# Ledger of designs, part 209: VH-VL binders against q0aze0

Target 1, 268 residues: q0aze0
Amino acid sequence: MKIILVNNRFKENTEKKAQEIAGQLSALNVEVIIDNGLDEPYAGTVDFIMVLGGDGTMLRAARRYGQRAIPVLGVNMGTVGFLSNIEINELAEYLPLILREEYSLEARMMLEVAVFQQQSLLTRVFCLNELLLRSNSPRMLSFALEISGQKLEPYRGDGLIVSTTTGSTAYSLSAGGPIADPQLDAFIVTPVASHIINKRPLVVSPEREISLHLLEEREAIIGIDGQIKMDFGAENRVLIKRAPHPLLMVNLKAKPFFTSIDRSLQRQ
Key: E = the ipSAE of ESMFold2; O = the ipSAE of OpenDDE; V2 = 0.75 times the mean of E and O plus 0.25 times the DockQ between their complexes.

## First folded at step 11 (VH-VL)

Design N17 (framework fv_inotuzumab)
Fold by ESMFold2-Fast, scan of step 11:
Structure N17 (fold): chain C 268 residues (1-268), chain A 121 residues (1-121), chain B 112 residues (1-112)
Amino acid sequence: as target 1 above (268 residues)
Amino acid sequence: EVQLVQSGAEVKKPGASVKVSCKASGYTFTNYWIHWVRQAPGQGLEWIGGINPSGSYTTYRRKFQGRVTMTADTSTSTVYMELSSLRSEDTAVYYCTRDYEGTYLVSPDYWGQGTLVTVSS
Amino acid sequence: DVQVTQSPSSLSASVGDRVTITCRSSQSLADSYGDTFLSWYLHKPGKAPQLLIYGISNRFSGVPDRFSGSGSGTDFTLTISSLQPEDFATYYCLQGTHQPYTFGQGTKVEIK
């Protein structure tokens, strides 16, 4: 068995825990590849991916490895999050199940985001939560939204979020979007501080293609999972569609989505 | 293994343009950003901007916006930084460096040897 | 712009000494997930900068274990536990969280 161990190298004191876990796995004859997120993703074949950290680390892992159809387990290291399944102090208990492949998988849709300058592809990225289009200045944006070739009335406001159902509890929630069951595959389109009357969040089939472009030259950015930022101008266009493969999240421990969300909202 | 090799020293007059090259080898060129950093005599290090060679996506520090242009030639694994409307305060050693991440400057790990650009009449 | 200030600006030390350099930022260097992009570099005249530490406390490949980093939020420290002859250089911290990315002004470590 070959496992990628994705470690968050951007918080103090995480390296010692990663080394301890790598040692435990090696003692069980598991080949461990440590990915610190600073270089190219491991290109070889692997059987399993363990993500040590919080939601931010899981989002990074999903972007790097999510399209390979490999089981991904989130292991929480202290901070409460939505994308981890077990706590670090529970890992020893669950290791035998992992090694015998005795777990269930939950498929989570991802976005494929392609950014163009005129006719030229500038970049293509995958993400688990959302794409955010927002103004990078105090000035309101004017932009066009097109869904499967249908041109909607222009938007005016601070921006727009195109989210997966997994991302429904992230920035989309803060902007007034609905909480969605992650078992449902859908795009959630949530306006950010729209200036136009009756612009509402939309729930859209994941089979549709969404495009965005600016109608006026403004300073804007596109954000991906809150981790990637790209300048976005009137010469740019973005195309969003369902990614070819979902992220396969490992379920070792019952963690009912709605109960978890309800408790989190009570604490916050 | 990993190497970034820069073009040689340049002497320019005020108002001219300079184009510095940075040739990469020993890794997959399109998988890493190349950033440019300069150091003027007696001063500290200053970030100028960066380019993603895969899509030629660029980001520049605002004070250089309109004067700096970064381009990439994937066939030769070479990044170029062109700085126009040169002033005497642009006299500096210019470095290229690679970094995997795009949104943050995380760990510029390998650096070119530096290119001295002197701007004088 | 996020300002990054190093202390001290210069220091004199002998081989074998423990050297501590601090870096303070004008605002938190943590992103929305708490990830912090603070790195340390060694620079000698006529040479390119060399990465020592990234992500606050991670030593870069090939960097001796006498170098260590620590800190959080706005306060960061580079420590050299036992200074060696090759360590006399200028040291820079770099914040990579907020654009424009900014370096500290540098700390020159000189022979006593």
Scores: ipSAE 0.550, ipTM 0.811, lowest interface PAE 2.9, mean pLDDT 89

Design N18 (framework fv_inotuzumab; at its last look DockQ between E and O 0.75; V2 from the best seeds 0.00; counts 0 for: pae E 3.5 > 2)
Fold by OpenDDE, look of step 12:
Structure N18 (fold): chain C 268 residues (1-268), chain A 121 residues (1-121), chain B 112 residues (1-112)
Amino acid sequence: as target 1 above (268 residues)
Amino acid sequence: EVQLVQSGAEVKKPGASVKVSCKASGYTFTNYWIHWVRQAPGQGLEWIGGINPSGGWTTYRRKFQGRVTMTADTSTSTVYMELSSLRSEDTAVYYCTRDYEGTYLVSPDYWGQGTLVTVSS
Amino acid sequence: DVQVTQSPSSLSASVGDRVTITCRSSQSLADSYGDTFLSWYLHKPGKAPQLLIYGISNRFSGVPDRFSGSGSGTDFTLTISSLQPEDFATYYCLQGTHQPYTFGQGTKVEIK
């Protein structure tokens, strides 16, 4: 068995912990690659990915390795989040199950985000949570939303979020989007401070395609999972589709999603 | 071994343009963003902008927008920064540096040796 | 823009001395996930800047143990536990969390 340990290089002790875990795994005749994100993604074949950290680390790992259809386990290291399955202190308990491949997988839909300059592809990114289009100034944006070729009335507001159901508990939630069952595949289209006060979020079939572009010359920003931020202008267009592959999240420990969400919301 | 090698020093008149190159080697060129940072004499470091060589997506500091153009040639693993309408205050050493994660300067790890651009009448 | 204030602007020290450089930002450098993109660089005249510390406290490959980083939120520190001859240079902090990305003004470490 070969495992990649993805750690959060921006948190203290994660590297050391990764090395410790690597040593433990090596002692069990497991080949281990440690990935702290500085170098290129490991290109070799692996059987399992452990993400040591919080949601941010998982999002990076998803973008980095999600397309490879490898089981990904989130191991929380003392942070609050929704994307980790077990705690670091539980790893020893669940390690035998991992080694025996006795776990279930949850397929989480990812977004395929393509950004164009006219007809030229600027970038294509797979992401687990959301694509954000927002104003880069105090002024509202005017932008067009198309869903499978259907042109909606122009949006006016601070921006728009296109989220997966996984991402429904992320920025979309803060913007007033619905909480979605992560076992459901769907787009969640959430307005950000629309000038239409009662503009409602849309739940859209994963079979559809979503297109965004600005209707006027304004400075905007594209955000991906809150970790990638790029300038976006009138000459750009975004095309959002369901990624061809889901993230295969390992489920070792049963977590009551809805109870956890309810509890989390009570704390806020 | 990762290396960023920049073009040589430039001397320009005000109003002219300068194009500095940054040739990358020792890694997969399209996997890392390249950012440009400059240092004017006696001043600190100033971020100018960045480019994703994979598709050419750029992000510029606002003060340089309209005056700076970054491009990438994947066939030669080279990134270019062109600065137009040069002013005396553009006199600086310009550096290219690489970073992996989006447009954030997460951990620019390798830098070019720098290119002195002098703008004088 | 996020202001990054580095202190001191310069200092004189001897080999073996403990050196501390501080950077303070005008707002928190932690993103929504708690990740902080604060880096430290060593720069010698005529040379390329060198990454010392990334993510507040992580030493880049090849960086000696005498270099360490600490801090959170808006306050960050680079420490050289025992200054070596090759450490005399200008040091910069960089915040990579907010655009435009900004550097401290630098700290020149000179020989006493």
Scores: ipSAE 0.639, ipTM 0.867, lowest interface PAE 0.9, mean pLDDT 93
Fold by ESMFold2, look of step 12:
Structure N18 (fold): chain C 268 residues (1-268), chain A 121 residues (1-121), chain B 112 residues (1-112)
Amino acid sequence: as target 1 above (268 residues)
Amino acid sequence: EVQLVQSGAEVKKPGASVKVSCKASGYTFTNYWIHWVRQAPGQGLEWIGGINPSGGWTTYRRKFQGRVTMTADTSTSTVYMELSSLRSEDTAVYYCTRDYEGTYLVSPDYWGQGTLVTVSS
Amino acid sequence: DVQVTQSPSSLSASVGDRVTITCRSSQSLADSYGDTFLSWYLHKPGKAPQLLIYGISNRFSGVPDRFSGSGSGTDFTLTISSLQPEDFATYYCLQGTHQPYTFGQGTKVEIK
């Protein structure tokens, strides 16, 4: 069995801990690839991905590996979030189940985000939580939202969030969006500080295509999962679709979403 | 082996432009951003901007906006930084460096050898 | 702009000495996920900068064990446990959390 360990390179002492875990796995004849996020994702065939960290580390793992239909397990290293399944001190207990593939999978929808300059594709990224369009100056944005070719009345405000249901408890929630059951597939479109009072959050079919562009020149940014920022101007547009594959999250330990929601939100 | 090899030193007049090249080898060129950082005499390191070679997407530090242009040639695995309207304070060693994450300069790992640009009458 | 200030600006030391360099930022370098984009570089005149430490404390490939990093929030430290002849150089911290990305002003480590 070959496993990728996704490590969080942005926290203290994580490489040493990852090496210790890799040693434990190797002693069980598991071939281990450590991914510190410094280089491109491992391209070879693997059976399982183990993410060592919290929700931020899982978001990076989803961008790197989420389209490969590989089981992904979140292992909490300190603070329980929405995306971890087991604690690090439980890993030895659950390893036999992992090796025998005795676990269930929960599919989580992802976004496919394509950013253009005029007609030229600049980048294509996948995300688990949300795309954010936000002003990068004291001035408000005026921007257009299209859903499957249907043009909505122009927006004016600080920006807009296009979120998955998984992302409903992230920035979308802070901007006034609903908490959504992460087992639903949908886009959640949440205005950020809109100056047009009739602009409500929208819940949109995952089969729709969402397009955004500025209606006047302003300094703006596109944010992806709060981890990637991209300059965005009047010559740009972004196209958002459901990604071809969901993230396949491993369930070894029951973590009921609804009974834990208030506790989890206090930590985020 | 990852290498970033830059073009040689340049001497320019105020008001001119300079174009510095950075040729990458030993990795998949289009999967990594290239950033530019400079060091003026007696000063520390200063970030200028970066480019994603895959689509040519750029981000520039505000003080350089309008004077700097970065381009990439994927057929030669080369990034170019052009700085226009040169001033004496643009005299510096200019470095290219690579980083995997988007527009963030989170942990640039490999650097070019540097290119001295001197702006003098 | 986020300011990062190194201390000391320069120091003189002998081979075998323990050296500590600090980096203080004007804002927390932890993002909303608790991730911290702080790295340390070694730079010698006429040579390319070299990555030593990323993510506060993680050594880059090939960096000797004598280099270590620590810190959180706004306060970070690079420690060289026993200086070697090749370690006399200028050291920089880099914050990558807040655009524009900023370097410390540098700490020059010189032979006594």
Scores: ipSAE 0.462, ipTM 0.780, lowest interface PAE 3.5, mean pLDDT 88
Fold by ESMFold2-Fast, scan of step 11:
Structure N18 (fold): chain C 268 residues (1-268), chain A 121 residues (1-121), chain B 112 residues (1-112)
Amino acid sequence: as target 1 above (268 residues)
Amino acid sequence: EVQLVQSGAEVKKPGASVKVSCKASGYTFTNYWIHWVRQAPGQGLEWIGGINPSGGWTTYRRKFQGRVTMTADTSTSTVYMELSSLRSEDTAVYYCTRDYEGTYLVSPDYWGQGTLVTVSS
Amino acid sequence: DVQVTQSPSSLSASVGDRVTITCRSSQSLADSYGDTFLSWYLHKPGKAPQLLIYGISNRFSGVPDRFSGSGSGTDFTLTISSLQPEDFATYYCLQGTHQPYTFGQGTKVEIK
């Protein structure tokens, strides 16, 4: 068995923990490839991906490996999040199940984001939570939203979020979007501080294409999962569609989504 | 092995432009950002900006916007930094460095040897 | 802009000494997920900077065990446990969390 171990090297003492886990796996005759996020993703074939860290580390792993249809397990190393399934101190207990492939998989849709400058493709990235278009100055944006070629009336406000259902509990929630069952496939389109009173969040088919562009020259930024940030101007256009493959998340331990989110909202 | 090799020293007059090159080898050129950092005589290090060679996306420090242009030629694995309207305060050693991540400057691990740009009458 | 201040600006030391350099930022260097992008570099005249430590505490490939990093939030430390002749240089910290990315002003480690 060959496992990629994705570790978060941007917190103190993470390298030592990753090396200890790699040693434990090697003792069980597992070949371990360590991905520290500072280099190209491992290009070879692997059987399993283990992500050591919080939600941020899982989002990076999903961007790097999510399109390969390989089981991905989130192992929490301290900060409670929505994307990890087990705690690091539980890993030893669950290793036999991992090695025997005794787990279920949950498919989570991803976004494919393509950014153009006029007619030229600047970049194409995948993400698990959302794309955010936001103003980078005190001035409101004026922008156009098109859904499968249908042009909506112009938006005016601080920005817009295009989210997966997995992302419904991330930034989209803070902006007033709905909580969605992550087992559903859908885009959630949530305005950020819209100046136009009747602009509401939209829930649309994952088969649709969504495009955004600015109608006025403004300082704006596109953010992807809060980890990729790029300047966005009037000559730019972004196209969003469903990614070809979902992220395959490993379930070793029951994770009660609805009771967890309900509890989190009541603690605010 | 990973190498970044820069063009040679330049002497320019105030108001001119300079274009410095950085040729990459030993890795997949389009998978890493190239950032530019300078050091004026007797001063510390200063970040100028960076480019993603895959699509040509750039980010510049505000004080250089309008004067700096970064471009990438994937056929030669070379990044260029052009600085215009040169002033004597632009006299510095200019370094290129690679970094995998675009939003954060995580661990610029390999650096070019540096290019001295002197701006004088 | 996030300002990064190193202390001391210079120090004199002998081979075998423990050297401590601090780096303080004007605001937290943790991103929204708690990840911190603070690195340390060794720089000698006529040479390119060399990465020593990244992500607060991780040694780069080939960097000797005597170099260690620690810290969180706004306060970070580079320690050289037993200074060697090759370690007389200027040291810089770099914050890579907030644009524009900023370096400390440098700490020059000189022979006594």
Scores: ipSAE 0.624, ipTM 0.833, lowest interface PAE 2.2, mean pLDDT 90
ESMFold2 (binder alone), look of step 12: mean pLDDT 92; pTM 0.928

Design N19 (framework fv_inotuzumab)
Fold by ESMFold2-Fast, scan of step 11:
Structure N19 (fold): chain C 268 residues (1-268), chain A 121 residues (1-121), chain B 112 residues (1-112)
Amino acid sequence: as target 1 above (268 residues)
Amino acid sequence: EVQLVQSGAEVKKPGASVKVSCKASGYTFTNYWIHWVRQAPGQGLEWIGGINPSGGFTTYRRKFQGRVTMTADTSTSTVYMELSSLRSEDTAVYYCTRDYEGTYLVSPDYWGQGTLVTVSS
Amino acid sequence: DVQVTQSPSSLSASVGDRVTITCRSSQSLADSYGDTFLSWYLHKPGKAPQLLIYGISNRFSGVPDRFSGSGSGTDFTLTISSLQPEDFATYYCLQGTHQPYTFGQGTKVEIK
């Protein structure tokens, strides 16, 4: 068995903890590859991916490895989040189940984001939560949204979020989007501070293709999962579609999504 | 072994353009961004911009927008930085460096040896 | 723009001394998920900069354990526990969280 151990490179003692866990796994006849996120992803075949950290580390791991259809387990290192399944102090208890492959998998849709200049592909990125288009200046944006070739009336405002259902509790929620069951596959399209009063969040089929482009030359940024930022101008367009593979998240322990989100909302 | 090798020193007149190259070896060229950083004599380090060799996507520091152009040739694993409308204050050592992340400047780990560009009348 | 200020601008030290350099940012360097992109570099005249520390406290491959980093939010520190002859250089911090990415002005460590 070969496991990639993805650690949060920016937390104290994460490298020491990763080495400790790697030693424990090696003693159980498991080959371990440590990925600290600084280099290109490990290119070889692996059986399992263990992510040590909070939601931010899980989002990074999903972008690096999510399209490989390999089981990914989120192990919480003490930060509150939605994407981890077990706590670090529970890992020793669950290791035998991991090694015997005695767990269930939960498929989470991902976005494929392709950015073009004219007709040339500049970059392609995958993400688990969302793409955010936002103004990078005090001026509002004017932009076009097309859904599977259907041209909507122009948007005016600070931006737009195109989210997965997993991302419904992230930036989309803060912008007034709905809470979605992460077991559903759908795009959630949420306006950010729209100057058009009746622009509402849209819930659309994951089979649809969403395109965005600016109608005026403005300083704008595309953000991916809150971690990657790209300049976006009037010469650019972005295409968003469902990624070819979902992220396969490991369930060792039932996590009560609805009761967890209910508690969080009562404290907002 | 990861290496970034830059072109040699240049002397230019004000108003001219300069094109500096950075040749990469020892890793998968298209998996890392290349960023450019300069240091004027007696000054600190200043980030100029970066390029993703996969697809040619670029990001530039605003003050250089319109004067700087970055390009990549994947067949030779080489990145170029061209700076136009040169002024005496552009006299500096220019470095290329690689970083995996692209949007965040996380850990520029390997650097070219530097290229001195002198702008004098 | 995020400003990054180092202190001191220069210091004199002897081999074996403990050296501390501070880096302060005008706003938090944590992104929305709590990740902080603060690195430290050693620079000598005629040489390229060398990465020492990334992500506040992680030593880059091959960097001696006398170098350590710490901090959070807006205040960051590089410590050299026992200065060696090869450590006389200028040190820079780099914030990589907010564009445009900015370096501190540098701290020159000189022989006493």
Scores: ipSAE 0.045, ipTM 0.621, lowest interface PAE 7.7, mean pLDDT 87

Design N2 (framework fv_inotuzumab)
Fold by ESMFold2-Fast, scan of step 11:
Structure N2 (fold): chain C 268 residues (1-268), chain A 121 residues (1-121), chain B 112 residues (1-112)
Amino acid sequence: as target 1 above (268 residues)
Amino acid sequence: EVQLVQSGAEVKKPGASVKVSCKASGYTFTNYWIHWVRQAPGQGLEWIGGINPSGGYTKYRRKFQGRVTMTADTSTSTVYMELSSLRSEDTAVYYCTRDYEGTYLVSPDYWGQGTLVTVSS
Amino acid sequence: DVQVTQSPSSLSASVGDRVTITCRSSQSLADSYGDTFLSWYLHKPGKAPQLLIYGISNRFSGVPDRFSGSGSGTDFTLTISSLQPEDFATYYCLQGTHQPYTFGQGTKVEIK
């Protein structure tokens, strides 16, 4: 068995913990590849991916490895989050189940984001939560949204979010989007501070293509999972589709999504 | 293994432009951003901007916007930084450096040897 | 711009000394998920900068274990536990969270 161990190098002392766990896995005859995020993703074939950290680390791991259709386990290292399944102090207890492949998989849809300049592809990136288009100045944006060839009336406001159902509880929620069952496949399109009163969140088929472009030159950015930021001008166009593969999340113990989100909302 | 090799020193007059090259080897060129950082005599390090060679997406520090252009040639694994309307305060050693995550300047790891650009009349 | 200030600007030390360099930012360097992009570099005249520490406390490949980093939020520290002859250099911190990315002014470590 070969496992990639993804650690969050941006948290203090995470590499020490990753080395410790790699040693534990090696003692169980598991071949371990450590990915600390500095280099390009490991290119070889692996059987399992273990992510050490919080939601931010899982989002990075999903962008690096989510399209390979390999089981990914989130192991929380002290911060509460929605994307981890077990705590670090539970890892030894669950290792036998991991090695015997005694777990279920939950498929989480991902976005494929392609940014163009004129007719040239500038970049293509995958993400688990959302793409955010927003103004990077006090000035309001004017932009066009097209869904599967259907051109909507122009948007005027601070921006727009195109989210997966997993991302429904992230920035989309803060912008007034609905809470969605992560097992559902759908795009959620949520306006950010729209100046036009009838612009509502949309829930659309994940088979649709969504495109965005500016109608006038403004300082704008595209944000991916809150982690990647790209300048976006009137010469740019972004195309959003369902990614070819979902992230396959390992489920070793039940995590009740609805009761967890309900408690979070009651605390406010 | 990983190497970034820059072009040689340049001497330019005020108002001219300079184009510095950075040739990469030992890794997949399109998987890493290349950033440019300079150091003027007696000053510290200053970030200028960066380019994603995969598609040519660029980010520039505002004070250089309109004067700097970064380009990439994937056939030769070379990044170029062109700085126009040169002034004496642009005299500096210019470095290219590699970073996997270009959105955040996370940990530029390998650096070119530097190119001295002198602007004098 | 996020202002990054290093202290001290220079210091004199002997081989074997413990050296501490501080880096302070004008605002938090944690991103929206709590990740902090703070790195430390060693720079010598006529040479390219060399990465020492990334992500506050993680040592880059090949960097001796006498170098360590710590900190959070706006206050960060580089420590050299036992200074060696090759460590006499200028040290820079880099914040990579907020554009434009900014380096500290540098701390020159000189022979006493």
Scores: ipSAE 0.197, ipTM 0.688, lowest interface PAE 6.1, mean pLDDT 88

Design N20 (framework fv_inotuzumab)
Fold by ESMFold2-Fast, scan of step 11:
Structure N20 (fold): chain C 268 residues (1-268), chain A 121 residues (1-121), chain B 112 residues (1-112)
Amino acid sequence: as target 1 above (268 residues)
Amino acid sequence: EVQLVQSGAEVKKPGASVKVSCKASGYTFTNYWIHWVRQAPGQGLEWIGGINPSSGYTTYRRKFQGRVTMTADTSTSTVYMELSSLRSEDTAVYYCTRDYEGTYLVSPDYWGQGTLVTVSS
Amino acid sequence: DVQVTQSPSSLSASVGDRVTITCRSSQSLADSYGDTFLSWYLHKPGKAPQLLIYGISNRFSGVPDRFSGSGSGTDFTLTISSLQPEDFATYYCLQGTHQPYTFGQGTKVEIK
């Protein structure tokens, strides 16, 4: 068995912990590749990906490896989040199930985001939560939204979020979007501080293509999973589609999504 | 072994342009961003901008916008930084460095040896 | 712009001394997921900067264990537990969370 350990390079002392876990796995005849984000993504075939950290680390792992259709397990290392399944102090207890492949898989849709300058592709990335278009100044944006070639009336406001159902509890929620069952495949399109107060979030088929471009020259940014930011001007356009493969998340322990989000909303 | 090798020192007059190269080897060129950082004499380090060699996408510090252009040549694994309308305060050692992500400067781990650009009349 | 300020600007030390350098940011360096991009660099004249610590407290490969980092939010420290001759250099912190990315002004560690 060959496992990639993705560690949270942004949290304290994660390298040492990853090496300790790698040593334990090697003692069980598991080949371990450590990915701390400083090296090239491992290009070879692997059987399993173990992500050590919080939601941020899982988002990075999903961008890096999510399109390979390999089981990915989130192991929480002290940061509370929605994308981990077990805690680090539970790993030893669940490790025999991992090695025997005694777990279920939950498919989570991903976005494919392509940013163009005129006719040229500038970048293509995959993400698990969302793309955020927002103003980078106090000035309101004016922008065009097209859904599968249907041109909507222009948007005026601070921006727009195009989210997966997994991302429904991230930035989309803060902007007034609906909470979606992560087992559903859909795009959620949520306006950010729209000038038109009756612009509502849209829930659309994941087979749709969504495109965005500015109608006036403004300072704007495109944000991806809260981790990647790119300048976005009137010469740019972005195309958003369902990614070819979902992220395959390992489920070793029942995690009650609706109860968890309900409690979180009561505290917010 | 990962190496970033920069072009040699340049002496330019005010108003001229300079183009510095950074040749990468020992890793997959398109998997990492290249960022540029400078240090003027007696000053600290200053981030200028970065480029994604895979897409050609660039991001620049605002004060350099309109004067800096970064390009990548994937056939030679080389990134270029061109700075135009040079001023005396642009005299500095210019470094290229690699980092996996362009949106965050997480851990610029390998650096070029530096290129001294002197702007004087 | 997020400003980072280092203290002290310079210090004199002897081999074997414990040295502490601080870095304070004008606002939190955590992103929306709580990830903080704060790194430390050693810089000597005529040499490229060298990564020591990334992600607040993680040593880069090959960096001696006398170097350690700590902190959270807006306050961060680099500690050298027992200064060696090769450690006399200028040290910089770098916040990589918010564009434009900003370095501290540097702390020069010089021979007493």
Scores: ipSAE 0.000, ipTM 0.493, lowest interface PAE 12.3, mean pLDDT 86

